# VHH binders against Probable tetraacyldisaccharide 4'-kinase, mitochondrial (LPXK): the designs that were tried, part 41

Target 1, 363 residues: Probable tetraacyldisaccharide 4'-kinase, mitochondrial (LPXK), of Arabidopsis thaliana (Mouse-ear cress) (q8lea0)
Amino acid sequence: IASSLYGVALQIRRSLYRYSLLQKHRLPVPVISVGNLSWGGNGKTPMVEYISQFLVDSGLTPLILTRGYAGGDEVKMLERHLRGGPVKIGVGANRAATAALFLDKYGCVDSSSLRSFFDLHERAQVWTISEKIGCIILDDGMQHWSLSRDLEIVMLNGLNPWGNGHLMPHGPLREPLLALERADVAVVHHVDLITKQSLRDIENMIQGFKKSIPIFYSKMVPKYLFDVKNARSHVALEALRCASVLCVSAIGSADAFVKSIEMTGAHYVDRLDFSDHHLFEAEDVETMSRRAKGLEHKSNCKPIIVVTEKDYDRDPEILKCLDSYTVLVLCSELQITPILETDVDSFNYTLMKALAAKFYVSS
Short names: E, the ipSAE of ESMFold2; O, the ipSAE of OpenDDE; V2, 0.75 times the mean of E and O plus 0.25 times the DockQ between their complexes.

## First folded at step 21 (VHH; framework vhh_7d4b_2)

Design p01 (from m03 with L50F; at its last fold request DockQ between E and O 0.78; V2 from the best seeds 0.74)
Fold by ESMFold2, look of step 21:
Structure p01 (fold): chain B 363 residues (1-363), chain A 124 residues (1-124)
Amino acid sequence: as target 1 above (363 residues)
Amino acid sequence: QVQLVESGGGVVQPGRSLRLSCAASGFTFSDYAMAWYRQAPGKQRELVAFISSGGDWINYADSVKGRFTISRDNSKNTMYLQMNSLKPEDTAVYYCARVKVWETSGKYRVFDYWGQGTQVTVSS
């Protein structure tokens, strides 16, 4: 009886949620929302970038909408990665007004052209449609927004999926229920850093809230580094092989960062972890220098200091004060990880199919 | 009702400093990027400085870079412009503006509310 009542209550909540979304503004282009449950390190911003680049490569120009209210380091990183391409990144407190103003400024791809574009891509043919805006991506879809969404993607941090550090597998979860109820797709991030049993536990919990939700998997793949003194530099990962490395970070997923560096083949790896979003000060730079000198003495090699992109973008100038050491920024990319029938092709197909559905009339 | 009130203008000698304030009310100040504009007699309004809602995106006009510093205190709903090493060409009416939307590339900004302005005069 209890299980049946719980199921009915969950269905009522889902109905109220869907009705609330129908009261929102509708836009003439597809709208994708990328959200998370509570914690950093869930892959939200890398997924926004992935979708943006996929759309550009497919011939559509995306507009990314974000609030400039919360930490700008992720927005700075996104801007640096997408600079020089057609992607627009708009910031404003009112997402509907921001969308409308950008569509007016840059132009909006008309409905028939979008329909033609999706027809051609279903036939696996590339067609560049326009530099006008053809899709909108909402960064941080867990916020209270006034826009109707055509696709809801929820990112989960595989290392800490539920936000409180504790799971209640046979009872109601207070925080993730609403987000999963809205989601069309769930993505478990950092899947390469968790056990198979942990992954099964996460899958079971997700499916306990929404039985048929497609679940995809992602990880961060290191690609290159750049020198903090020259952001246009490009240093191969092999430069860390047999090196002494001091990992410095102020992010929510420091373990993932350190594991990435350990995989390069470095001889010694030490770490200096600050709290998430910590702004480095002159005292912190002195601490970094002190730890680097200690590692240098222990390893008989001058160490390389490696930071994350988020730490760099938060304050690029303070890290340049470390003149005595090479300071490199690790650049990584989100990759859809194949598990069973879920791979990059199936994810991309799911994405395009959901977007295309906006433009077809049901009879 | 949105209100932006500038203060701190005046007449100063070249090489001296002034600090402008913009007191904001009638909206959630911490949700909005803000800017300082100026208009000299017979000239178009010119962006002087821009600051994001969190204070971590800042842009300056080339003519003031290194001399002017924009800041904000979201707990006091106030934006500031510290103007050092003032020159006669800095003479203008300075306006506080609220940014409705902005693009990270810097190519597009929309302002929806303006203050009444405060006069800054730099003269021998």
Scores: ipSAE 0.686, ipTM 0.876, lowest interface PAE 0.7, mean pLDDT 82
Fold by OpenDDE, fold request of step 24:
Structure p01 (fold): chain B 363 residues (1-363), chain A 124 residues (1-124)
Amino acid sequence: as target 1 above (363 residues)
Amino acid sequence: QVQLVESGGGVVQPGRSLRLSCAASGFTFSDYAMAWYRQAPGKQRELVAFISSGGDWINYADSVKGRFTISRDNSKNTMYLQMNSLKPEDTAVYYCARVKVWETSGKYRVFDYWGQGTQVTVSS
């Protein structure tokens, strides 16, 4: 009954916006929405980070808008990764209002300049980045209809793209599958962790809703580590080579995490798995210490404890209580994976073309 | 109507503790970041502590770090400020504020609603 009510509410809201009973705000800069159909693990925030960095590299300053509630961990990660750069991250319940305030504060690139930017970009010419906002990225944007969007990206978790087919609370779906019709681009995340058959099934499903939708593929790749005592530190993955490592995690994909550590060339790898989203307590720290001690005896080396960014961002302070051991956080980034005729270049091209379309239709 | 009501203030001796509460109503509490401010006599209002909507992001003024703890219970629509090791310089009117918009980097915060405040007096 609750799921039905939720579905009805979504449908009503959609209808209200569809029939212009509710006003959608148009912003002076392109708006990208990154959303998902289901709760958790879909790669939204990593995609937002990727797009943000791509835009910066291209010469546009992005503003990221996030609600901040359901994605607290992701926001922290995003902020940490983008710290020191030109990217702005705004948090507010009303995204339209948030956007307006940030645009007022920082300014926005004017339409003529944006047109020039896209023209130059197409010709592979260099653009000087402005401090003014040139693009807005909506994190978790599919459920927020208050803003007009120039590009709608839907992230699909390749491991569980459709859940059990039911909306919350009976299932993990936040949006009906029909929401795919609103998407301009679909991205299958964790493509490296699924079978070819599964991938084909996902593609077929997507194409069943929208035949012409571009489908891209992504995965997470380890990049570096940092010490929990210094979140600004950068430790190369090679630091784990020939080391004894205790993998500690409270995530749904612990196997993938452990595998990534094994691939670094660690000689001894042990693991301590907690339930997904478990918040570490003092007793857990003791358990970690005990496990690390055991590994030390086996390997005759003091082990390094490695946790995920998600684990770290839940409670950075508790991990510092492991004062007898080096505790590192594995940092990963999203990569567009080449499959068939798609790759990072085609993805980037698709993004840029979609953004540019806003300015060429009015000319 | 949006309402913020502070409670828990009083007169205490140095070194003692107080716990302030801010009861929120008239809006979806879990959607908004919240903050505690204080204003001492003859001084400007200053941020004491900030907490995001989910409680995952917390900031403190340097003067209260290690002594004060901000928290929230979204199921009760209430924000708290545990004040330990109180000092005379902590004497002020403490205000609860709803944060409309904030930036993850820097000090940019926009507030749209304030409580009436609760008096905290620390004196021997």
Scores: ipSAE 0.783, ipTM 0.917, lowest interface PAE 0.4, mean pLDDT 90
ESMFold2 (binder alone), look of step 21: mean pLDDT 85; pTM 0.854
OpenDDE, look of step 21: ipSAE 0.665; ipTM 0.867
ESMFold2, look of step 22: ipSAE 0.684; ipTM 0.876
ESMFold2 (binder alone), look of step 22: mean pLDDT 85; pTM 0.850
OpenDDE, look of step 22: ipSAE 0.635; ipTM 0.852
ESMFold2, fold request of step 24: ipSAE 0.672, 0.651, 0.680; ipTM 0.872, 0.863, 0.870
ESMFold2 (binder alone), fold request of step 24: mean pLDDT 85, 85, 85; pTM 0.852, 0.852, 0.855
OpenDDE, fold request of step 24: ipSAE 0.769, 0.780; ipTM 0.911, 0.914

Design p02 (from m03 with W57Y; at its last look DockQ between E and O 0.66; V2 from the best seeds 0.55)
Fold by OpenDDE, look of step 21:
Structure p02 (fold): chain B 363 residues (1-363), chain A 124 residues (1-124)
Amino acid sequence: as target 1 above (363 residues)
Amino acid sequence: QVQLVESGGGVVQPGRSLRLSCAASGFTFSDYAMAWYRQAPGKQRELVALISSGGDYINYADSVKGRFTISRDNSKNTMYLQMNSLKPEDTAVYYCARVKVWETSGKYRVFDYWGQGTQVTVSS
């Protein structure tokens, strides 16, 4: 019943916007929406980070807009990763209002300059980055209809692209599959962890809804670790080589996390999974310690406890209570994976083309 | 109508604890970050603590870090401030605020609604 009501509410809201009963706000800068169909582990936030960095490297200052509810831990991650850079991260329930306030506060690149930017970019000419906002990225934007979007990216978790096919709370779907029709780009995440057949099935499903939609592929790549006692530390992945590791996580894609640890060359890998978004309590710390001790006996070496950034960001302090063990946080980044005729360059090109389209008459 | 009502203030001795509550109504509480502010006599209003809509992001003023704990129960539309090890310098009117917009860098925050405040007095 709850799922049905949720679905109906979504449909009604969408209909209201579709029939222009509710006004969509148009912003003076390009707007990219990054969303997902299902809850958890879809690579949405990592994609937002990727796009943000890409834009910065290209010469545009991005503003990331997030609601900040389900993604509070992700906001911290973004802030940590993008700290010291020009990227702005705004949090607010009303994305349109948030955007307006930030644009008023920091200014925006004017249309003429943006057009020049895209022209120069196309010619691989140098562009001086402005502190003014040049692009807006909506984190989890699929459910926010108040803003007009220039590019809609949908992330799909390759490990669980459709869940059980039901909307929340009965299923993990936040949007009906039909929402794929609104997407301009689909990205299959965790492509390295799925079979070719599964990938084909996903592609077929996507194309069934939108035949001409570009499909790209991505994966998470471990980069480094840091000690929970020093968030600015850098521990090489090689530190896990030949080590016993207890993987502790409260995320939707625990299997992917564990797999990433296995790939580091760890000698023995154990895992302790909690529910997605679970906040660790004192009893959980005890459980972690007990499990680590057990692993120590089995492996005859003191294990390293590894958690995800999301876990760390929820409560950094509680993890420090594991003072008898080394506790490291795995930091990973999203990588566009070349498959068939697609690669990082084609993805980037697609992004830029979509952004540029705002300023050019479509032929 | 948006309403924020603070409670739990009072007079306490140094080293004691108080728990403030902010009851919210008139809006979807879970959609908004919330914050505690305080204003001491003759001083400017200052941020005490901020908590994101889901509670996953928390920020404390340096002066209260380790002593105060901000939390929220979205099912009850209530935000809390557990104040431990209170000091005379903590004496102020404490205000609950709805955060309309905030930047993660902390450089920009917009508040749209405030409570009436609750007096906290720490004195020997």
Scores: ipSAE 0.479, ipTM 0.764, lowest interface PAE 0.6, mean pLDDT 88
Fold by ESMFold2, look of step 21:
Formats: sequence, C-alpha cells, structure tokens
Structure p02 (fold): chain B 363 residues (1-363), chain A 124 residues (1-124)
Amino acid sequence: as target 1 above (363 residues)
Amino acid sequence: QVQLVESGGGVVQPGRSLRLSCAASGFTFSDYAMAWYRQAPGKQRELVALISSGGDYINYADSVKGRFTISRDNSKNTMYLQMNSLKPEDTAVYYCARVKVWETSGKYRVFDYWGQGTQVTVSS
C-alpha cells in the first residue's frame, strides 16, 4: 500500500512539471543526469566516473552533484576513485541550490568557450584544464526534476533490470517503466553476465517505451587494488605478477574474479569460495589464515590475499584482523562494451552531440 | 522552523570526558550533513567535526583527532560528540550546525543554521 501512495505522489509531481506548474532551473553549463529506474547494481556511479574522466581528458572540469543520503557508499566510492584529479564533488540536499553555490564559488566556463569546445576545433590541450566548472553531472538525477538537463542517461542492471515490477517499498522500482520516455540514452550494464536472449528481451522492453533510443552496453573491468589497512592506497595490478595469491570471495561470480587475478600474471592462484552474500566471521578469518599458510608452504612464497570490493564493503574491519598477511581489495571500473557497431567512440560521440545541442539551437 | 538544541556541556577536570547531544527538528535530518563548531573566548569559530548525512564521511580537526568521536542517529534526529581526554584548550562554546553544502575535498563548506551553543569548561 505504501508503493501505491508513493506511485500517486510521483504521478502528481510528474503532472505538475508536465503542465508547467513547477519551474525548472536552467544552469549556464551543460547538465548530464545519470540515473536509474530501480535500486541496486546498475552501474550508475561507475558511469558518473567514466563521464567525469572523459570530460577532464577533453579539457572540461566537471562538478558532480549528489545528495549523499543513506547508503552513502556511492559518495565514498566516487571520492576514492576520483581523488587527485580536478573533478569537484558537491553534496547538498537541494541540487539546484548546491549547483548555484558551487558555480558562484568556482565560476563557470563562459558560453563562447563551451561553444568552441563542442565544435572540437577549439578544444583545449589535454594538460590545460580550466579551473572553472564546465559541466554538471547529476549522480542519481532521474527523480530530481527541479533542474533542466541536457542529457538523460538511464542505467539498467542487465542481471535484474526491472526487479519484481513494483514500486518501492514492495519492489525496487523508483518510477513506473513509462519513465523510460524521458531517457536520451540507455545503457545495459553487466552485459558480459547475461544471455543473448535476455539482452534482446531488455532491448525490446526499452524500445517498447521509446523506439528511437540509443542503447549502449557496459561491464566492469579490473584496474587496481588497495590495502584493507589503507583504503587510500593504490596498488597496480602488476604487483601480483609472479606472486602467490589466495582469492577469497563470497559473490555469485567467483570464477570471473579468480580468472581476473590469473590474468595479472600471478605464479600461483588458489581460491577460497564462500556462499554468495556470506558475511565473514572470526572463524572464516582463521580459515583464510590456514589456507594462506598452506599455500605458503606449497609455493615457498608468502601469499597475498585478495578480496572483492563487495566483500570488503560488507565488513571492512574484519579483514584487518588478518594482520600476518597482506590483504588487497580488487577494484574494477566500467568499460563500454562493443556490440555490433556500438563502441566507446560511438558512445562518446553520442554524449558530445547531445551536449552540443544545448548551444546549437539557442537563438 | 529549523531548530538545533545542544546539551551535555559542563565543567570537567582535564583528562575526563563529556558527551554532547544536538537535537534537530523542523527539517529532514537524514538529508543533511551536520557539524560541531566551537568558539573559545576571543577566538573565531572553528570546525571540530563534520559528519555526512549517512554517517560514512567524517572529518575531524587535527586538534581533536583520536580524542573526539562524532556520530548520529537518524532515527532519533540527533547528533553526538563524544569528547575524551579533555584538555584546557578544549574550553569553548560548542555549536551544532547544519551543513547546507559541502565539497568532498574539504575546500568548500556552507552552513545555514546553528544552535544556541553549550559551554564546555575544562579546568582543575
């Protein structure tokens, strides 16, 4: 019954904006929204990271806006992944007010510079990045209607794109599926983990709501590690080359995890698999230690224990109890997966073309 | 009407502890980061600790790190400051503040509401 009340409230709010009874704020820089229709596992935050780095590499400084609400791993993960770069991450409950305050503090790139950027002939050198804000990215922005956006990207979890089909709290949907009509681009995440038939079913559903929508595909690719005792550490994958590694995981894709570690060039790779979603306990830490000692004797090398980010996030503190061994967390990043003629170049072109439209049609 | 009400201040000996509370009302507490500020006589207000809306980001002033612990209970609309190993330098009026916006780098913060303050005096 709470889902029905939530659905009615959303419908009223949508109608108020549709009939122009509520005013939307328009910002002086391009606004990209990255969102989803359902809660969980859809690649939203990795996509925000991807777009941010693309913009930085192209000479624009993005401002990422997030609410920082309950479940806060998104903000913590985003900060950890973008640390050391020029990206600004602003947190505030009112995204329009947050945007205004950050634009006042840091300035924004003027309209002529933005126009020349989208013309590509005037793009700045990769090492000359403006300190002024050149683009705003709304993290989880689809349900935030008070800001005009120039591009709406919807992320879909290929493993579970629609949940049980019900709105919160009885299901994971945050809006009815008709909301796909607002999307400019759809991205199906985890395409490497689903069947071709499942992918076709997802595509057909999306196109049933918006026939002309571009659909892109993504997956997660291992990139680096960090030490559980120092979450700020950044260890290259090459550190595992010629090492003895004990892979420990409690996830549904343990084989993919172990294969990723084997591809680093590790000399010995052993594994200790727990049931998916298992929460590590003191007994499990003792088991990890015993298996590491066994691998040490067999390989004549002290092993490194490697876990996934998901296993780390479940209980970061318990893994620190393994003080006699190095314990590293494998971090992965989003990659646009080429399928037929869709690839990273066509995705980036679609982003740039959609953003450029903001300045082409103004008269 | 936004209200922030501090409590738990008092006079204590050096080395002892106090726990401050900030009761919040008039807004959705779980949507906002919160902070503790303090102002000693003749000095400007200084940030003591900041906690994100979900509690995952915490930042402390160097002078209190390891001695003070900020926490929040979103179900009770209350923020706390546990102050251990108190020193005479900690003597100040402690204010609860609502964070309007903050930057994750720590370079930019804006606060829009403060409580009335609670006096903490550390002396023998």
Scores: ipSAE 0.547, ipTM 0.816, lowest interface PAE 1.2, mean pLDDT 81
ESMFold2 (binder alone), look of step 21: mean pLDDT 85; pTM 0.849

Design p03 (from m03 with S52T; at its last look DockQ between E and O 0.82; V2 from the best seeds 0.58)
Fold by OpenDDE, look of step 21:
Structure p03 (fold): chain B 363 residues (1-363), chain A 124 residues (1-124)
Amino acid sequence: as target 1 above (363 residues)
Amino acid sequence: QVQLVESGGGVVQPGRSLRLSCAASGFTFSDYAMAWYRQAPGKQRELVALITSGGDWINYADSVKGRFTISRDNSKNTMYLQMNSLKPEDTAVYYCARVKVWETSGKYRVFDYWGQGTQVTVSS
């Protein structure tokens, strides 16, 4: 009943916007929305990061807009990853209002300049980046209807793309599957963790809703580590080579995390799994310590404790209580994975083309 | 209508503790970052502490670090400020504020609603 009500509410809201009963705000710069159909592990935030960096590399300053609720850890991750760069991250419940304020403060690239940018980009010429906002990226924007979008990206968790097929609270779906019709691009995340058959099934499902939708593929790749005592530190993955490692996580994909650690060349790998989204308590720290001590005896070396960024960002301070051990946080990035005729270049091209369409008649 | 109501202020001796509360109503409390400000006589209003919507990000003024603790209970629509080891310099009117917008870099913050304030006086 609750799921039904939720669905009805979504439909009503959609209808209100569709019939222009609620006004959609149009912004002077391109707007990219990155959303998902279900909760958790969909790669939204990593994709937002990827797109942001891509735009920066291309010469446009992006503004990331996020609600800031139920995603605080992701915001922290974004901020940490993008710190020191030109990317701006705005947090506010009203994304339209947030956008307006940031545009007022920092300015925006004018339409003529944006047109020039896209023209130059097509000719592989360099654009000088400015502090002015050239593009807006909506993190978790699929549910936010108040802003007009130029590109709608939907992330699908390859491990659980559809959940049980039910909307919240009876299922993990935040949007009905029909919402795929609104998407301009679909990205199947964690493609490295699913079977070919599963992938085909997902593709077929997507195409069933929208036959012409481009489908891309992505995965998370370990990049580096940092010490919990210094979030600005950079520790190479090689630091785990030949080490004893205790993997500690409270995430849904603990196996993938452990596998990534194993791939670093660690000699001994143990694991301590907590429930997804579990907030570590003092007792848990003791458990970690005991487990680490046990591993020390087995391996005859002091182990390194490794946690995920999500775990770290939930409570950075609790992890510092493990003062007898080196505690590192594994940082990963999203990578577009080449499958069939798709790759990072084609993905980037698709993005740029969609953004340019705002200013050009799409060729 | 958005309302923020502070409570818990009073007169205390140096070294003592107070706990301020800010009761929020008229909006979805869990969607907004919140902050405590204070204004001493003859001084400008200054940020004391800020807490994000989920409570996962906290920022303190240097002058209160280690002594003050900001927290929130979204189920009760209430934000708190535990003030320990109070000093005469902490004497001020303390205000609760709703953060409309903030930039993660800390360079930009916009507040749209304020409480009426609660007086905190630290004196021998």
Scores: ipSAE 0.439, ipTM 0.734, lowest interface PAE 0.7, mean pLDDT 88
Fold by ESMFold2, look of step 21:
Structure p03 (fold): chain B 363 residues (1-363), chain A 124 residues (1-124)
Amino acid sequence: as target 1 above (363 residues)
Amino acid sequence: QVQLVESGGGVVQPGRSLRLSCAASGFTFSDYAMAWYRQAPGKQRELVALITSGGDWINYADSVKGRFTISRDNSKNTMYLQMNSLKPEDTAVYYCARVKVWETSGKYRVFDYWGQGTQVTVSS
């Protein structure tokens, strides 16, 4: 019931922008919005990271803007992954004011240079990196209409794309499904975890709202682990071969996490699942230790405790209290999954083409 | 309009504890990261701790890490600083500040509102 009132408020706000009653701020650099229509496991933050790295590799310095909501573990993960590079991550309640302050602080790439960049990149590779901000990425930007944006990417969780069909706060939807008409690109995440029929159903629903929208596909790929006591450590996935592993997680996709660990060749895999976004407490650490001790008796070897990056970044300090066991963090990255005519190259081309359109003007 | 009111300062002996509060009004408190700064006599203001709007990211100065705990209660529009194992070096005026913008690297921060400050004195 509350979601229908919230839906009316969103519709009114959207109508006000439609009639130019609420002023939007224009920025001198391309603005990419990465958002979703529902909460949970849709790959939004990993996509922000992917686009950031792609832009850096292409010679542009991105600025990521986020509000830092209760799920700040994703922002912590972004910072840890992007640390030491040129990417800037800004947090502020007012996205337009935040953008302006960062552009004043660090400078922005001139429009003529950006036009040359997009012309040159389309014809040749560019490897030089500018210290000035060349692109802004709005994390969760579909809910923030005060900034003009040049590209709207919507992420959908392949495991639960629509929730119960009601808007927030009642259901997991954040805007009406008709908001897909604003999207320039749709990405179905976790395609490796759903049936072909489920994927077809999702594609048909998306096409029902916007028949010409490009649809891409993504998944999370495990890459390595690190020890909670040394975040700079790098442990190959094969270290879990023939090991006994206790998987501990407080995420919405615990089955995917456990399956990833089983695929490493671990001899025995047990699991301890908490509710999504659960903040670990001292009692939970005691439970982890107790379960690991039980597994040790059953397997006749000392188990390794493995957690997700989200769980680690949520509170890195509490996991260090597990002195008796090795605790490793599984690190994964988003991969654009090739399906038929879609792949990494076509996704990247679609991004660059859409951004380039901002700067095509008659001289 | 926007108001930040610190309280809980005082004179304490070394090794004791003190809890500061910052009551916020005139804005949506739960939308903003908040910070504690301190200024010792003859020195510049220094960051003590910063807490995000949801309370899930916390940054401490090295000089206070492990001794001070920042927290917030969004239902009461109040931020707290629990100061344990106080040292004479902690003597300063402590300010509550609203974060307008911060960079996660810590290299860039902008604060738009400051409280009047509350004195903390650690001495025998």
Scores: ipSAE 0.575, ipTM 0.819, lowest interface PAE 1.2, mean pLDDT 82
ESMFold2 (binder alone), look of step 21: mean pLDDT 84; pTM 0.845

